# VH-VL binders against a9kqm9: the designs that were tried, part 46

Target 1, 255 residues: a9kqm9
Amino acid sequence: MRIIISPAKKMVENIEALPVCGEPSFIDQTNQLLTYLKSLSYEEAKEIWNCNDQLATMNFERIASMNLKTKLTPAILSYQGIQYQYMAPEVLEKDQLEYIQEHLYILSGFYGILKPLDGVTAYRLEMQAKVNLSDKKDLYEFWGSLLYNKLREETDFILNLASKEYSKCIERYVTEDVRLVTCVFGERKGEKVIEKGTYAKMARGEMVRYMAEHKISTMSEVKKFDRLDFSYDENLSNETKLVFLKGESNVRDRK
Below, E stands for the ipSAE of ESMFold2; O stands for the ipSAE of OpenDDE; V2 stands for 0.75 times the mean of E and O plus 0.25 times the DockQ between their complexes.

## First folded at step 25 (VH-VL; framework fv_emapalumab)

Design c05 (at its last look DockQ between E and O 0.61; V2 from the best seeds 0.00; counts 0 for: pae E 3.4 > 2)
Fold by OpenDDE, look of step 25:
Structure c05 (fold): chain C 255 residues (1-255), chain A 120 residues (1-120), chain B 111 residues (1-111)
Amino acid sequence: as target 1 above (255 residues)
Amino acid sequence: EVQLLESGGGLVQPGGSLRLSCAASGFTFSSYSMSWVRQAPGKGLEWVSYISGSGYRTYYADSVKGRFTISRDNSKNTLYLQMNSLRAEDTAVYYCAKRGRSWYFYFDYWGQGTLVTVSS
Amino acid sequence: NFMLTQPHSVSESPGKTVTISCTRSSGSIARNYVQWYQQRPGSSPTTVIYEDNQRPSGVPDRFSGSIDSSSNSASLTISGLKTEDEADYYCQSYDSSKHYVFGGGTKLTVL
């Protein structure tokens, strides 16, 4: 089993505290992207980043001096956001860290796909960014099936905890011999399930932590996730989708 | 050379408050999580509190939860421990300790400690 | 949650080898790394072993760490014992709930 998650927009550099243990699998493609980004004007880059002037300026300067081989931070510690806060990788135990290193992958617009302990530099590049590189019109085309193939080499079962924007890079290439299961974290509103972004991110992070804590390897075990007031709903779920609802207690727990 | 220097210890009455400081040098302070560890007279080591490099995450031993607050000022390379509602059992030498360069929690450097005595 | 149990004291003559045990009460000892700290009388603790068997710079190779899963314990071994090795020794590990967990400490007396 391999688990895929989304990156965060905000990144921090921590080059001294913890060592990196690997190199991104597609570092050459990343270098290609970096070269491309370095060739852009400020206005062009800002358009790609789709951010305010302050962030654009910061990132423009960052890209200008960026070196993918120096000042590296472990990927899992670099990303800052709700998902990663709840994952709390900095306080994982030995065997838990080993678990995520083996099973967890982080999708990235810039790096493609990362292992938790891959060394990365801070960047800004969302998967949905519009880039014109190598006759490709966006990063989805740029990466193509490379990311999926990386996963396929290792597993026939992918647990998708990534957002749609990132999971698209995988979903569109899934073959019949691979099972991709997406986790949905939401609230029941009538006959609908509403996903709130904040809670979904919290739950995704917590799910990764839960899986690491219990060395989860089966769908049955994933379904037992019960943190943050989420519980598995069998009726709303199917072979490709696991639905967890917030605020609903299993009738069995009321006894 | 890494240096950690605690200060702020002293005599305080039960129910009182005290603020400890730890001045750090010789390393990039903001990159490392820090902890307070205490040692009662003639007793062993007890972890008290943890704070991440950025200060975003803090953890406390059950024995001090709700009474102690760990914080840091990275611009001053200083770690703090605000101790409220002090009890006799809080009497100890308090060490600031630096996390080692590892994914797993251990301390690679310790301060000399500052003595806190809670007595009526 | 777990506790780490150490013998209260051990003693040995100079030049000999001494072993200090650290037994985990629950869960596998191999689940988390074990560290060892030395504290000489009137001094602050110093790290002598980290990550089960790694020595910090400056720590002599007379000090070594090991893990025994069968007994669910870690051990600090000091060979060629010297008078300067007389100290309290603490094992330490990590628990995701309790965070840093110390053993009770062992007083090593060099006879």
Scores: ipSAE 0.107, ipTM 0.689, lowest interface PAE 2.6, mean pLDDT 92
Fold by ESMFold2, look of step 25:
Structure c05 (fold): chain C 255 residues (1-255), chain A 120 residues (1-120), chain B 111 residues (1-111)
Amino acid sequence: as target 1 above (255 residues)
Amino acid sequence: EVQLLESGGGLVQPGGSLRLSCAASGFTFSSYSMSWVRQAPGKGLEWVSYISGSGYRTYYADSVKGRFTISRDNSKNTLYLQMNSLRAEDTAVYYCAKRGRSWYFYFDYWGQGTLVTVSS
Amino acid sequence: NFMLTQPHSVSESPGKTVTISCTRSSGSIARNYVQWYQQRPGSSPTTVIYEDNQRPSGVPDRFSGSIDSSSNSASLTISGLKTEDEADYYCQSYDSSKHYVFGGGTKLTVL
């Protein structure tokens, strides 16, 4: 089994002084993207980043001075956000750290796919960014089947904990010999399941931690997830979608 | 270069409260997990509590759960231990300890300690 | 949740070799790394071994650490024993519930 998760927009360097253990698999493609980004005017880059002038200026300077071989941070520590806070990778035990390094992949518009302890430099490039790279109209086309082929070489079962924006780069290419199963974390509202982004990110991070703590390797074990008041709902689930409902919405309104 | 300086120890009666501080310097405080470790007079080391660099994750020894609260203020480079409902067995020198630079946990620097005495 | 058991004291003459054991009561000693700390009288602890057998900068190579999975124990070995090695020595490890456990400590006397 392999687990895919989303990156975060906010990144830092040297937050924990913990060592890098690996190099991104697609660093050559990352260098192509870096060359492209360095060729942009400020106005062009700001449009791609879709942000205010403060962030655009910071990222424009970052790209100008970027070196892909220096100031590296382990990927799992570099991304900031509530998903990564709920994982708390800096306190994993020896066998839990080994588990995520074997099973977990982080998707990235800039790096493609990352192992947790791969060394990265902070960047800003969303997977849905509108880029034009030698007749490639967007990053989904740029990455093509490369990311899926990497996963397919290692597993016939992918557990999807990524947002749709990122998981599309895998889903478009999945073949019948590989099972891709998506976890959905939501609240029941009448006959609908409503997914609130903040709680979904918390649950995805907690699921990674839960799996590492129990060394989960099967679908049946994943269905037993019960943290953050979520529980598996068999009736809303199927062979490619596991739905987990939050108890607050299942029972009554809570504060 | 790394300096950890505990303060706030003293004499307190059973059932009382005390707050310990640990001033940190010589390293990027927010990048490192911190712990409190105590040592009763003439006895061995006992881990008390742990806090992650961000402060999001905290852990406690069973003997202090519900009575002690670890916290940190990264803007002031300070670690805290709030100790409530103190008991005679809490009498000890309290050290703050810094995690070493490794995914596999150990303490690389220790403060000089502050003495807490719980007695009438 | 486990205990680490050390002998209460050991003694040996200068120039000789001493070994301090650290036995884990439940769960494998090899599943998590073991650390060793030295505490001289009146001083704070210092690290002499981390990650089973690694020495921090400044720790002489006459200090070594090892793991024996068959006896479920770790060992600290000090060769070429010197008077300044007289101290208390603690082993330490952890488990999945984030319980950091120290051994009871061993007083080393250099006679």
Scores: ipSAE 0.253, ipTM 0.637, lowest interface PAE 3.4, mean pLDDT 88
ESMFold2 (binder alone), look of step 25: mean pLDDT 92; pTM 0.927

Design c06 (at its last look DockQ between E and O 0.01; V2 from the best seeds 0.00; counts 0 for: pae E 14.5 > 2, placed apart)
Fold by ESMFold2, look of step 25:
Structure c06 (fold): chain C 255 residues (1-255), chain A 120 residues (1-120), chain B 111 residues (1-111)
Amino acid sequence: as target 1 above (255 residues)
Amino acid sequence: EVQLLESGGGLVQPGGSLRLSCAASGFTFSSYSMSWVRQAPGKGLEWVSYISGSGGRTYYADSVKGRFTISRDNSKNTLYLQMNSLRAEDTAVYYCAKSGRSSSFYFDYWGQGTLVTVSS
Amino acid sequence: NFMLTQPHSVSESPGKTVTISCTRSSGSIARNYVQWYQQRPGSSPTTVIYEDNQKPSGVPDRFSGSIDSSSNSASLTISGLKTEDEADYYCQSYDSSRHYVFGGGTKLTVL
């Protein structure tokens, strides 16, 4: 089994809590993207980053001085945000760290796919960013099947905990010899499941932590997830989608 | 070099409050988790509290939970410990400790400590 | 919760080797890293061993750390003992509930 998760926009450098234990598998492609980003004017870069001037100036300077071989931080510690707060990788025990290093991949518009302890430099580039690299009209086309082929080499079972923005780069290429199973965390509204973004990110991070604590490797074990008042719903689930619903204790979102 | 300077210790009566500060320099403060560790006179080391580099995660020893609050201001490179409802058994030297370079599971630098005495 | 048990004191002559033990009361010692700190009289602690057997820069080679899973213990070994090694030594580990635990400390006396 392999688990895929989304990155976060905010990144920090952190050389303290965990070691760097490898380099990104697609560093050559990352170098191509870096060269492209360094060629942009400030206005072109700001448009791609879709952010205010404060963030754009920070990232423009970051790109200008970026070296992919220096000031490296383990990927799992570099990304910040609610998903990573609930995952809390800095407090995982030694055997739990070994579990995530074996099973977890982080998707990235800039690096493609990362093991948790791969060394990264902070960047800003979302997978949906509208870049144009000669004949490649966006990052989905740039990455093509490379990321899926990497996963297929290692597993016949992918647990998807990534947002749709990122998981599309895998889903488009899935073959019949690999099972891709998506976890959905939501609240029931009539016959529909409504996913609230903040709670979904919390649950995805907590699921990674749960799996590392219990060394989970099967779908039946994943179905037992019961944290943050979520529980598996058999009727809304199937062989490729595991639906977890928030419990009845919240009056606002009664089933 | 890494420097950690505690301040704010002193004499206080039982039930009182005190706020400790730890000024950090010589490293990227926001990249490291921080802890408070205390040592009662003539006794061993006792971990008190932990805060992650971002400030998003905090943990407390059972002996202080509900009475002490750890916080940090990454723009000022400063760690804090707010101590309320102090008891005689809180009397100790309080050390500021920086997490290690390779993981947050150990401490690589310690401050000089600040003495808190809780006595009537 | 778990405890880390150390002998209250150990003594040895200069030039000899001393070993300080640290026994974990529950759960495997090998599951979580063990650290060792030195505290000289009147001073703050300093780290001499981290992650079972790693040494910070500046710590002499005569200090070493080891793990014995069969006895569920860690050890700090100081060879070529010097009078400046006289200090209190604490082991430390942690658990899945996010608590750091120190041993009770060992007073090393250089005779």
Scores: ipSAE 0.000, ipTM 0.466, lowest interface PAE 14.5, mean pLDDT 88
Fold by OpenDDE, look of step 25:
Structure c06 (fold): chain C 255 residues (1-255), chain A 120 residues (1-120), chain B 111 residues (1-111)
Amino acid sequence: as target 1 above (255 residues)
Amino acid sequence: EVQLLESGGGLVQPGGSLRLSCAASGFTFSSYSMSWVRQAPGKGLEWVSYISGSGGRTYYADSVKGRFTISRDNSKNTLYLQMNSLRAEDTAVYYCAKSGRSSSFYFDYWGQGTLVTVSS
Amino acid sequence: NFMLTQPHSVSESPGKTVTISCTRSSGSIARNYVQWYQQRPGSSPTTVIYEDNQKPSGVPDRFSGSIDSSSNSASLTISGLKTEDEADYYCQSYDSSRHYVFGGGTKLTVL
């Protein structure tokens, strides 16, 4: 089993944190993107980043001096956001860290796909960014099936905790011999399930932590997730989708 | 099935040159970094050189830096090692090794090796 | 830079458990993954352990890897020793310069 999650927009550099234990699998493609980004004017780069002047300036300077070989931070500790806050990788125990290193992958517009302890530099590049590189019009085309193939080489079961923007890079290439299961965290509203972004991010992070704490390896065990008032709903779920509803109790677990 | 077949080994005089090849099959060659690892007779394993999947990054052991050049032709699924200024201490069986699936820092498959003998 | 030190040889009887150590000279052993390779006489190396304790397909469950931070060493443990396990075993890691580092190898003799 491999777990995929989204990155965060905000990144920090901390070279004194946990040791870097690996190199991004597609570092050459990342270098290609870096070279491309370095070739852009400020205006062009700002357009790609789709951010304010302050962030654009900061990132422009960052790219100009970026070296993918030095001052690296473990990927799992570099990303900052609600998902990563609830994952709380900085306080994971050794065996839990080993678990995520084995099972967890972080999707990235810049790096493609990362293991938790891969060394990264801070960057800004969302998967949906429009880039014109090598006759490709965006990063979805740029990465193509590379990210999926990387996962496929390792597993026939992918647990998707990534946002749609990033999971698209995987979903479109899924073959019949691979089971992709997406977790949905939402609230019941009539006959619909409503996903609130903040709670979904919290739940995704907590799910990763839960899985690491319990060394989860099966779908059955994933279904037992009960953090943050979420509970598994069998009726709304199927072979490719696990639905967790907030504020509802699983009748089967009532003792 | 992954297969790695080395060739190009032989007897060469000190100061001479030799080019090794490794034909790869059974996997997407360009998606994986490759390395050369050698083993002197009766000795242990020694990493020689690394090349990334695209060929954009190369690394060398200090013992061969400046003398050996690793390269690859992804269109031919072939890895190369150009060895110049050969020394007696370069005598070894040379293995091509495929990087692992989960990281580039270990090898999951090895070739049969090709013997390079540097002697007067 | 660091070195990986292994015992030159170990021996044990069939059915028993043997452990081969790999000690890192500097830096934490836990900083970088350790791999183990088996090399039978006249054969190429094969991977038996990667990333400290992962086993490739086809490697028996008798093989296991572990890390001991207190001794700054990795260990390969072979339980239920078989005659076919007689081989040279090499540990391997990598340094900050992305150079691969091998141990000196351990000859395992099955008595």
Scores: ipSAE 0.016, ipTM 0.511, lowest interface PAE 7.0, mean pLDDT 93
ESMFold2 (binder alone), look of step 25: mean pLDDT 93; pTM 0.950

